# VHH binders against q9y6x5, part 331

Target 1, 379 residues: q9y6x5
Amino acid sequence: LPPKLLLVSFDGFRADYLKNYEFPHLQNFIKEGVLVEHVKNVFITKTFPNHYSIVTGLYEESHGIVANSMYDAVTKKHFSDSNDKDPFWWNEAVPIWVTNQLQENRSSAAAMWPGTDVPIHDTISSYFMNYNSSVSFEERLNNITMWLNNSNPPVTFATLYWEEPDASGHKYGPEDKENMSRVLKKIDDLIGDLVQRLKMLGLWENLNVIITSDHGMTQCSQDRLINLDSCIDHSYYTLIDLSPVAAILPKINRTEVYNKLKNCSPHMNVYLKEDIPNRFYYQHNDRIQPIILVADEGWTIVLNESSQKLGDHGYDNSLPSMHPFLAAHGPAFHKGYKHSTINIVDIYPMMCHILGLKPHPNNGTFGHTKCLLVDQWCI

## First folded at step 16 (VHH)

Design ga114 (framework vhh_7uia_1)
Fold by ESMFold2-Fast, scan of step 16:
Structure ga114 (fold): chain B 379 residues (1-379), chain A 124 residues (1-124)
Amino acid sequence: as target 1 above (379 residues)
Amino acid sequence: QLQLVETGGGLVKPGGSLRLSCVVSGFTFSSYAMAWVRQAPGKELEWVSSISGSGGSTYYADSVKGRFTISTDNAKNTLYLQMSSLKPEDTAVYYCARVQYVYHSGTWIPFDYWGQGTQVTVSS
């Protein structure tokens, strides 16, 4: 029988929440498993890019989901929250569920993970739910565990996505201890429900479970706004993405647009595409626009308006506030092991190893996750 | 025909012990996880314990952990629940169930076959 893996994401779960709040259910999970305290995500630190990096092991410039809002100048196509189902956007990489299904006698199941309701390289997750934020965690859990229990060929890779604590992080900001405490307690209770469901089904000791996230969250303020309309008139450019990383497509000479933006705010870095720092691995893709603007942590780029967001993400991936964590339990993992840091692209080759899959070429380093695994020499 | 038959229920004083048995027929017992589920008067079904068919791993609800022991005798096609340090709160009808999802009454439920139930009453 092939090994089984359930990958769970709680969107926007900042790593240091683990130090500042109590998580009795997650702490019990970690006691008999492993914890990676910080996961260094990919730039930009947004939901769609980082979720796709987890399942492909690739930087955004390589897998092609470079933002939550994109434009491809070659094909003239636009990607947005309402138009994420075109396979064109997802076809620059092969996510793990596709590779899993291409092997004989394996199925994949998905409850809302980004990309799983899209046919990628003519392959869609064997079982999936069309994205709908109103569907409860309980319904997602019920479907995923039913598919893990009742499928032929067997489901060996399953994913489960939940929108919190990201939605509340945006609304309240990560420094609102009262509201965040309530939200994070609910998430811990959902983790307890997950573990109890798997125990009830007799699956807990034989299923590998990874709990992780795509990014963190930082505090924003109405006192930290960059008004792009004060820098440049809308007639000179097309705005592809706004904040905290603005993607600018010039309608006039690129140098003229750059010069109007360059000195507009001390709290924003302005890059021509070829000048984007190499450490971001955010340059070699047609969907990355000719000029990008990168706001400093906690600063919001606006168009002559106020922002209602008290928290945001998308900032420099070197910032600890942008980092999620990873916890795991199951037969592949050590018990009671704590690790400091891995790269988010390292998760993919680790998952391929657990499932016995040959990974596609990727930017992860298997050696970075060896100490988490019982079948690897780490001492 | 497929059958699950529970026995061993009864009246017991607080602090007492009972052993429930579930004899299974009509399927390959070791191929399925098996569970004990209880229902107290006027309350919803509560999962109590499970045992995996392939691995022999055992699991317990927090309310019974350390007091109840689930086990199987595969040669006899029998599932057991050894109950000790019984409390009035343990008073319920106890059901033996096979772990496999089935669609029923508009929803998926994780147990496809159940026994008739056996009454456990804990009172002074």
Scores: ipSAE 0.635, ipTM 0.886, lowest interface PAE 1.9, mean pLDDT 92

Design ga115 (framework vhh_7uia_1)
Fold by ESMFold2-Fast, scan of step 16:
Structure ga115 (fold): chain B 379 residues (1-379), chain A 124 residues (1-124)
Amino acid sequence: as target 1 above (379 residues)
Amino acid sequence: QLQLVETGGGLVKPGGSLRLSCVVSGFTFSSYAMAWVRQAPGKELEWVSSISGSGGSTYYQDSVKGRFTISTDNAKNTLYLQMSSLKPEDTAVYYCARVQYVYHSGTWIPFDYWGQGTQVTVSS
């Protein structure tokens, strides 16, 4: 029997939440498994980019999902909706479910993971749910476990995505201890439900389960706004993405737009595309606009309006507030092992190893995750 | 052809013990996980315990852990639930179930075959 893996994401689960709140179900999961305390995600620290990096092992400039809102200057196509099913946006990389289906006679299953309802390289996840935020965690779990139990060829790779605590992190901000405590307790209960379901089905000891997230969350404020309209008129540019990383497409000379923006705020860095710091790995793709604005942590870029968001993400990936965690349990993983940090791109080659798949060329380093695995030496 | 028959239920005092048996025909346990599921009067179905189809791993709902033991006898095609330190809240109809998803009435259900149930009553 081929090994099986279930990859679970709780969107916006900041690593530091583990220190400030009680998670009895997650702690029981970790006690018999592994914990990576910080996962250094890719820049921009946003949902679509990081979810696609997890399953491809690539930086955004290589996999092509460079933001949640994108414009491709060569083809003149726009991406701004989570339900955009144009394969064009996703075809610059091969996600693990495609590799799983093409290298072996195996099936993949997906409950809402970004990209899984899109045919990528003419291959769609064998079983999937069209994205719908109204579908309960319980229904997603029921479908995933049914497909793991009742499929031929066997489902060996399955994904499960949940929108919290990201939605509440935006609404309340991560410093709202009362509201975040309630939200995080509900998530811990969902983790308990997941473990109980797998035990009920007799799968728990034979299934590899990874619980992770795409990014963290930081506190925003009406006192920390950057009004772009105070520095440049709308007639000078087209706005592709706004906050906290603004993507600017000039309608006039690029240098003139840059000169109007470069001193706009002490809390925002303005980059010509070729001057974007190399450490971001955010430069070599046609979907990255000629001018990029990067707000400092907790600052929001606005167009002559207030922001309703009390929490946000998308900031510099060196910030601990932007980091998620990774926990895992199953026959591939050690029991009771804690690791400090890995890169989010390292998850892909580790998952390929667990599933016996040959990874596509990627930016991850398998050596960074060796200490988590029973069949590897920490060298 | 496929049949699950539960026996061993009855009336018992708090702190007592009962052993439930489920005799299976038409399939082998090594191909399927097996479960015990209970329903108390006026309440929803509650999963109690499972045993894996391979490896013999056993799993328990938190409220019964340490008090109940699930086991199989493959030579007799029989699933058991040994119940000890019984409490009034354990009063329910106990069902033996085969773990395999089936589509019923617009939804997928994780148990495709189960018996008629056996009544367990814990009272003084």
Scores: ipSAE 0.633, ipTM 0.888, lowest interface PAE 2.0, mean pLDDT 92

Design ga116 (framework vhh_7uia_1)
Fold by ESMFold2-Fast, scan of step 16:
Structure ga116 (fold): chain B 379 residues (1-379), chain A 124 residues (1-124)
Amino acid sequence: as target 1 above (379 residues)
Amino acid sequence: QLQLVETGGGLVKPGGSLRLSCVVSGFTFSSYAMSWVRQAPGKELEWVSSISGSGGSTYYEDSVKGRFTISTDNAKNTLYLQMSSLKPEDTAVYYCARVQYVYHSGTWIPFDYWGQGTQVTVSS
């Protein structure tokens, strides 16, 4: 029987939540599996970019999902709708569900993972749900486990996405211990439901399960705003994305726009595209605008208005507050092993190995994850 | 043609033991996971235990772990649930079920064939 893998994402699950809150169900999952304490995500630390990096093993400049709002300078297309199903945006990479379906006669299944309701390279996930945030975790879980149990060709790769704790992290901020404690307890209960469902179905010891996230969360404040209107007149540029990484498309000479922005606030860095730090791997794509503004952690870029967000993400990927974790259980994984750090792009080649797939060229390093796997041994 | 028949239920005092049996016909356990599920009066259906078709891995709801044991006899096509240290809270109709999704009344449910159930009553 081919190996099977279920990849689960809880959006915005900051790694240090594991140290500050109690997770009895997740702790039970980890004690018989593996834990990676920190996953270093890709820049920018946003939902769509990082979810696509998990399943392609590529930096954003290489896979093309460079933000949640994008403009492509070559084709003049604009992406501003999270439900945009134009394959154009997703076609710069091959996600693992496409590889899974094309290399062997296997099926993929998806409950809301970004990109899975879009045909990519003329291939859509064999089973999928159109994105709808109102669909319960239980309904997503029921569909995914039904497809894992009742499919020909067999579903060997399945994904499950949940919007929390990101939505509550934005609303309350990560420092609101009372509200975040309630939200995170609910997440732990959902992990308990997932494990119980797999045990009920007789799948638990024969299915590989990865629980991870795309990014963390940091506290924001009305006292930490950068008013872009105080820096530059609206007639000088088109705004493609605002905060905490602003994407600026100049309507006049680029150098003139840059000079108006470069010393406007001590709490943001202003980069010409060519000067974006190499460590971000955020430069070589037509969807990256001629000027980007990068706010310091906890600072929000606004247009002469207050921000309602008490928490946000998108900041520098070197910040621990932006890092998620990874936990895994199943026949491919050691039991009771703890690892400190991997890169989010390393998840893709590890998953390809587990499924017996040949990975497309990618930015991950298999050596970083081999210590997690029973058929590998790191010395 | 496919049939599941449960036996072994009855009245037992707290701390007592019972062994439930489920005889299946028309299929073998090697191809399917099998479950015991129960329904107490006025309550929702509750999963109790499962055994996988591959390798014979066993699983239990937390409230019964250490007290109940699920097993199979493949030669007899029979599923068992050995129940010990029974509590009043264990009072329910117990169903043997085959794990396979089926479409019913607009939704997918994880059990395609069920027995008629056997009643377990735990009281003084």
Scores: ipSAE 0.560, ipTM 0.861, lowest interface PAE 2.5, mean pLDDT 92

Design ga117 (framework vhh_7uia_1)
Fold by ESMFold2-Fast, scan of step 16:
Structure ga117 (fold): chain B 379 residues (1-379), chain A 124 residues (1-124)
Amino acid sequence: as target 1 above (379 residues)
Amino acid sequence: QLQLVETGGGLVKPGGSLRLSCVVSGFTFSSYAMAWVRQAPGKELEWVSTISGSGGSTYYEDSVKGRFTISTDNAKNTLYLQMSSLKPEDTAVYYCARVQYVYHSGTWIPFDYWGQGTQVTVSS
């Protein structure tokens, strides 16, 4: 029987939540599986970029989803909606579900993972749900498990995406212990439901399950705002993305725009594209704008207005508040093993190994995840 | 025509034991996971146990773990549920079910064929 893998994402699940709140169902999952305490994500620490990095093993400059709002300087196209279905945006990489379907006559299934309702290189997930945030976790789980149970060719790779705790993290802020405790307890119950359903269906022992996230969350405040209008007039630039990483397309000389911005606030860094720190791997793509502004943790860039966000992400990927975790269970994984840190791009080659797929060239290092796997030597 | 026929139910005292049997015909049940599902009076259907199609993996609802054992005999086309340390809360009609999704009344249900059920009553 071919190996099977279910990849589950809880959007915005900061790694430190595991230490500060109780997760009885997730802890039981980890006891019989593996835990990676911190996953170092890619810059910028946003939903679409990091979800695509998980399934391609590539930095954002390489896979082309460089933000949730984008402009391509070569084609003059705008990515106007966070759920844009134009294949153009997604075609700079080959996600794992495409590779899975093109090798060994296998099927893929998807419940809402970013990109799975888009034909990428003329290949769409064999089974998928069009993105709709109002669809319950239970309905997504029911469809995924039906497809895992009933498909021919067999579904060997399945994805499941859930918007929480990100939505509540933005609304309440991650330091609102009362509201976050309620939200995180509900997520733990959903994990319990997932495990019970897989057991009920006879799938649990033969299915590899990864539970992870794309980024964390940090506390924001009305006292930590950077007003861009105080430093530069709107006539000098087009704004492609605002906060916490602003993407600036100059309408005049780039150096002049840069000089107006570079001392605008002590709480943001202003970079010409070629001066973006190499450690971000955020430079070599036409969708990265000529000037990028990076706010300090917890600071929000605004245009002469207040912000309603009490939590946000997108900040420097070296910040622990931006890091998710990874937990996994199944025949490919050790039981009761804890690992400190991997890079988010390392998940892709690990998943390819589990599924027996030949990975496309990628930025991950298989050696970083080998200690999680029963068929590998950890030396 | 496929059939699932349950037997082995009855009245038993708390702490007692029963073995339920489900004789399967009309399909190769080793190709499907098989489950036991119960319904107590006035309650929703509750999943009890599943055995994989190969018979290699068994799963139980938390309240029955350590007390119930699911097994198969492929030569007899029979699914079993050995119940021990029975409690009044185990009183229900027990159904043998095939694990296969079917569309019914606007939703997908994970069990397509059921037996007639067998009554288990745990009472003093």
Scores: ipSAE 0.454, ipTM 0.812, lowest interface PAE 2.9, mean pLDDT 92

Design ga118 (framework vhh_7uia_1)
Fold by ESMFold2-Fast, scan of step 16:
Structure ga118 (fold): chain B 379 residues (1-379), chain A 124 residues (1-124)
Amino acid sequence: as target 1 above (379 residues)
Amino acid sequence: QLQLVETGGGLVKPGGSLRLSCVVSGFTFSSYAMAWVRQAPGKELEWVSSISGSGGSTYYEDSVKGRFTISTDNAKNTLYLQMSSLKPEDTAVYYCARVQYVYESGTWTPFDYWGQGTQVTVSS
């Protein structure tokens, strides 16, 4: 029988939450599996970009989902919640569920993972749920486990996405110990439910399960705001994305807009597209705007208004506060092994190896994840 | 018609042993995971143990781990639960259940077919 893999994401699960809060169910999962303490995500450290990087192994400039809000100057299209189902935005890469279905005539299943309700290269996940944030974790788990057990051709790759702790991280901020403790305890209980459901269904020992996240969270404050209206008039530019990475499309000469923004705040870096640091791998795509503003950690870019966010993400991917973790359990993985760091793009080639799929060209390095796997020699 | 028939329950003293059997008919036994679920008097249903249909992997609730053993005989379409070191807290009706594979609109449950149950009483 072909190997099976379930990929689970808890949005906004900052890696150091594991050290600051108790997770009895997750710790039991890790004890008999593997833990990667830090996953270095891609820039910008946002939900849609990083979820697509996990399943393609590509930097954002290569897979084309460069932000949660985008504008493509070549086609004049805008990306937002109202047109997130347009295949145009997702077609610059081939996610693993498409490869799974096309290479081996296997099925894929998806419970809310970004992109899985969109036909990509005319291929949609064999079983999927249309995105709806109101659908409970239990309903998502019920569907995904049913599809893993009852499909022909067999479901060999499945995904499960949950919006917490990101939503609460934004609302309360990661430093709110009382509220975050409650939220994280609920997530640990959901992990316990997941494991018990898989054991109850007889799947646990033969299923590879990865639990990970797309990014972390950092504390914000009303005392750390950057007001763009104090720097530049709205008539000079179109705003494509705001905070903490602002995407600026100039309506006048680019150099003039740049000069008005360059010295606006000591807590914001202003880049012409060509000057964006190479380490971000955030330059070679038409959806990346001519001027990018990057706020310092914990600073929020606003337009003459206050911000209600007490936590945010999207910041520099070198920041530990932006890093998620990865835990895994199953026949492909060692038991009781701890690893320090991998790149988020390394997850894709590892998953392809587990499933016996030929990966599409990608930015990940299989060697970085070898020590996690029982069928590989770690030197 | 699908049928699950439990046998082997009874009265036993604390520290004693019992072996429950569940004979199934009407489906390919080895294609389904099977479970034992119990209901103590005045309590909710509690999952006890599961066994995979093809892999022979076994799982147990913490309170019974090391005391109970789940097994199958695929040629006889029979599921077993060997219970040892029985405690008064193990007193319950024990149900054989087939793990559900089909979700219809509404409330999903982990089990789609159940036996009628067999009573296990642990007392002097």
Scores: ipSAE 0.000, ipTM 0.456, lowest interface PAE 11.6, mean pLDDT 89

Design ga119 (framework vhh_7uia_1)
Fold by ESMFold2-Fast, scan of step 16:
Structure ga119 (fold): chain B 379 residues (1-379), chain A 124 residues (1-124)
Amino acid sequence: as target 1 above (379 residues)
Amino acid sequence: QLQLVETGGGLVKPGGSLRLSCVVSGFTFSSYAMAWVRQAPGKELEWVSSISGSGGSTYYEDSVKGRFTISTDNAKNTLYLQMSSLKPEDTAVYYCARVQYVYDSGRWTPFDYWGQGTQVTVSS
């Protein structure tokens, strides 16, 4: 039978949480599998961009999901609603579930992973759930495992997305040990439920499972605000995205807007599109605006208002606080192996290898993940 | 016709052993994972153990791991549960079940066919 893979994301699971909190179920998963301690995500370190990078192996400028709020200068379209089903936003890349369905007689299944409820290149996941945050983890898990058990042609690639610990990270901040301890214990219990369900179904030793995340979380404060209204009047620009990376579309001369912003705050970098650092790989797309503002870690850009967020992400991808982890178990993976760091774009070619798929051209490097795999030679 | 028939239950003292058997007919035995599920008096159904259709991979709930052994004899179409070091809390009706999702009573459930159950009582 063909190899099967279940890809699970816990949104906003900062890598350092593993060192600061107890995870008995996740630690048992890791003891019998592999752990990558840090995954260097793509810039901007936001949910939709990084989830799409995991499944395409591409930087944001290449796959086109460049933020959670976007404006396309060529078509004049706006993206700001997670329920927007317009394939236009997702069609600049081919995600792994589409490749899985098109290369062989195989099915894909999805419980809430970003993009899976959208037809991309006229192909939607064979089985999927429309995004609804109110649906429990247990219902998502039950649907995914039912589809893995009861599909023809067989489901060989399945995804499962969960909104925590991101929602609580924003509400409490990552330094609130009391609240974060409770939230992270609940996530560990969900991991325990996942493993038990797969054992019950006789799948555990024959299914490849990856548990990962899209980004981390950093502590914010009412003492670390950048008031954009103190820098420039609202009449001079259209705001496409605000914090911690502001996307500015000038209504007047671009140079005049840039000059009003460039020295306004010591805690924010201001870039003309062509001056965005090459290391971000965040320049060559029509959805990247003419001026980008990048706040320093822990600083929030606001419009003459307070921020309710005690934690946030979106910051520079070189920051360890922005990094998630990756853990995996199954017949493709070694047991008890730890690896220090991979790039988030490396996950896609690794998953293609496990499933026997030919990857689309991508920014990942298969060599970075080969030490995780039993069928590969490591240096 | 699909049938699962369990035998081997009974009364045993703490620390004792029992072997449960489940004879299966009407389907290709090796094509399905098989499970043992128990129900203690006044409690909900609890999954105990599963074996893959190939008979290679075995799985156990934490409280029984190291004490119970699940196995199959494909030539006899029989699923076994060897129970050792039995404890009073192991007292339950034990069911064998086929692992296959079915829509039942408004929800999808992971077991489509069940045996009649066999009583295991652990007491002094």
Scores: ipSAE 0.618, ipTM 0.883, lowest interface PAE 2.0, mean pLDDT 92

Design ga12 (framework vhh_7uia_1)
Fold by ESMFold2-Fast, scan of step 16:
Structure ga12 (fold): chain B 379 residues (1-379), chain A 124 residues (1-124)
Amino acid sequence: as target 1 above (379 residues)
Amino acid sequence: QLQLVETGGGLVKPGGSLRLSCVVSGFTFSSYAMAWVRQAPGKELEWVSSISGSGGSTYYEDSVKGRFTISTDNAKNTLYLQMSSLKPEDTAVYYCARVQYTYHSGTWRPFDYWGQGTQVTVSS
């Protein structure tokens, strides 16, 4: 009876992989659903920030997860993406699973989506798995589908997160067609397993499923390194985050640190916080450091060392290489419809509409996604 | 007591047809999805087909699509699997199962009640 939605993320799934590799299971999913070819993510184009933007509809400066590594100058707290369960970092926004549980007397379920194992505004996902990268996709799928099928009050919103193709994209780079072909075939097989599991359970035609990602991937090289140690001595600053967006906390006068950095490399831009381009929506938060360095696409910032990464992300969100896609299937969605581009913040109000939830104030525009939905007038 | 009783198995030649029946007692189909699951000699359990409760939606494993048809007769509390164009690879014990998660021996399983199984042998 109540509408249900399963939101699935394959970390680091660059949109143009769909054009360069074969995905028979994903193409069958899209044939009877919708495809958004590019999703313009938020800056910085990293995992934790973009996953939280998907479920809040907010830019990073508004939801507070501004990087995978953060420092808050007021509280002196440090954030790491490993085992940091302090609600402080997540409390600047209300994610959709919290809204789902508080507005409608419904349950939420989560398999590893960032933030779902943290109590946010004193509310944790009704069912969740503590983050553990060693847990198989099959075990995550089994738990999610069990919770979707067997819960009271009913699970109406469920999330499923998988670390690939991001891990392999970093290791091999997106231009390694042989290795990426194997990785992406495995992901397509997992999509096939997901669809088959839902069909087995009799759920497929009645469940809304979104498959998306947080960012893309670009090719890096040992020939494209920016050695920060050649620009400035470590005694002048504390490094909060390194590459491809460096977050610099000065130990001396900010202007002096800026002057040491500003002309160091033609392949990075150096910004005082107030000079960060408005189009990034990356300025109005205490967790954004006084000086931010932004490397050009494919360039890696290092500390007098080589980089082992052959692929990376975090770059300018206007770059097509940083964009994921969105595919969806279910009773809320048209069949066989292709759309060119939406903003990643637009996913949240669309999901709220599907679930019948009143969205919290957000940066998304419902009008951008209405053509995907059967109950909306597109023109 | 909940019971699922399969009948209709047997020996058939390749290209032949066979209809499996599963009579259930102690519950009504409209409250549950129902499935057919098979196990070939020396192989793991393989899901074959499902039918939603009152939704009437039917689903098939790719290798049986177009050859098998799942259906129900609610008045008789009976689940059917009509099999056509049978292949030697379809040789298995076929089980009727109710779709409902149950906790068993440390894991959640998607089927809580099963029939005894009926043998289907496709051989010349």
Scores: ipSAE 0.510, ipTM 0.838, lowest interface PAE 2.5, mean pLDDT 92

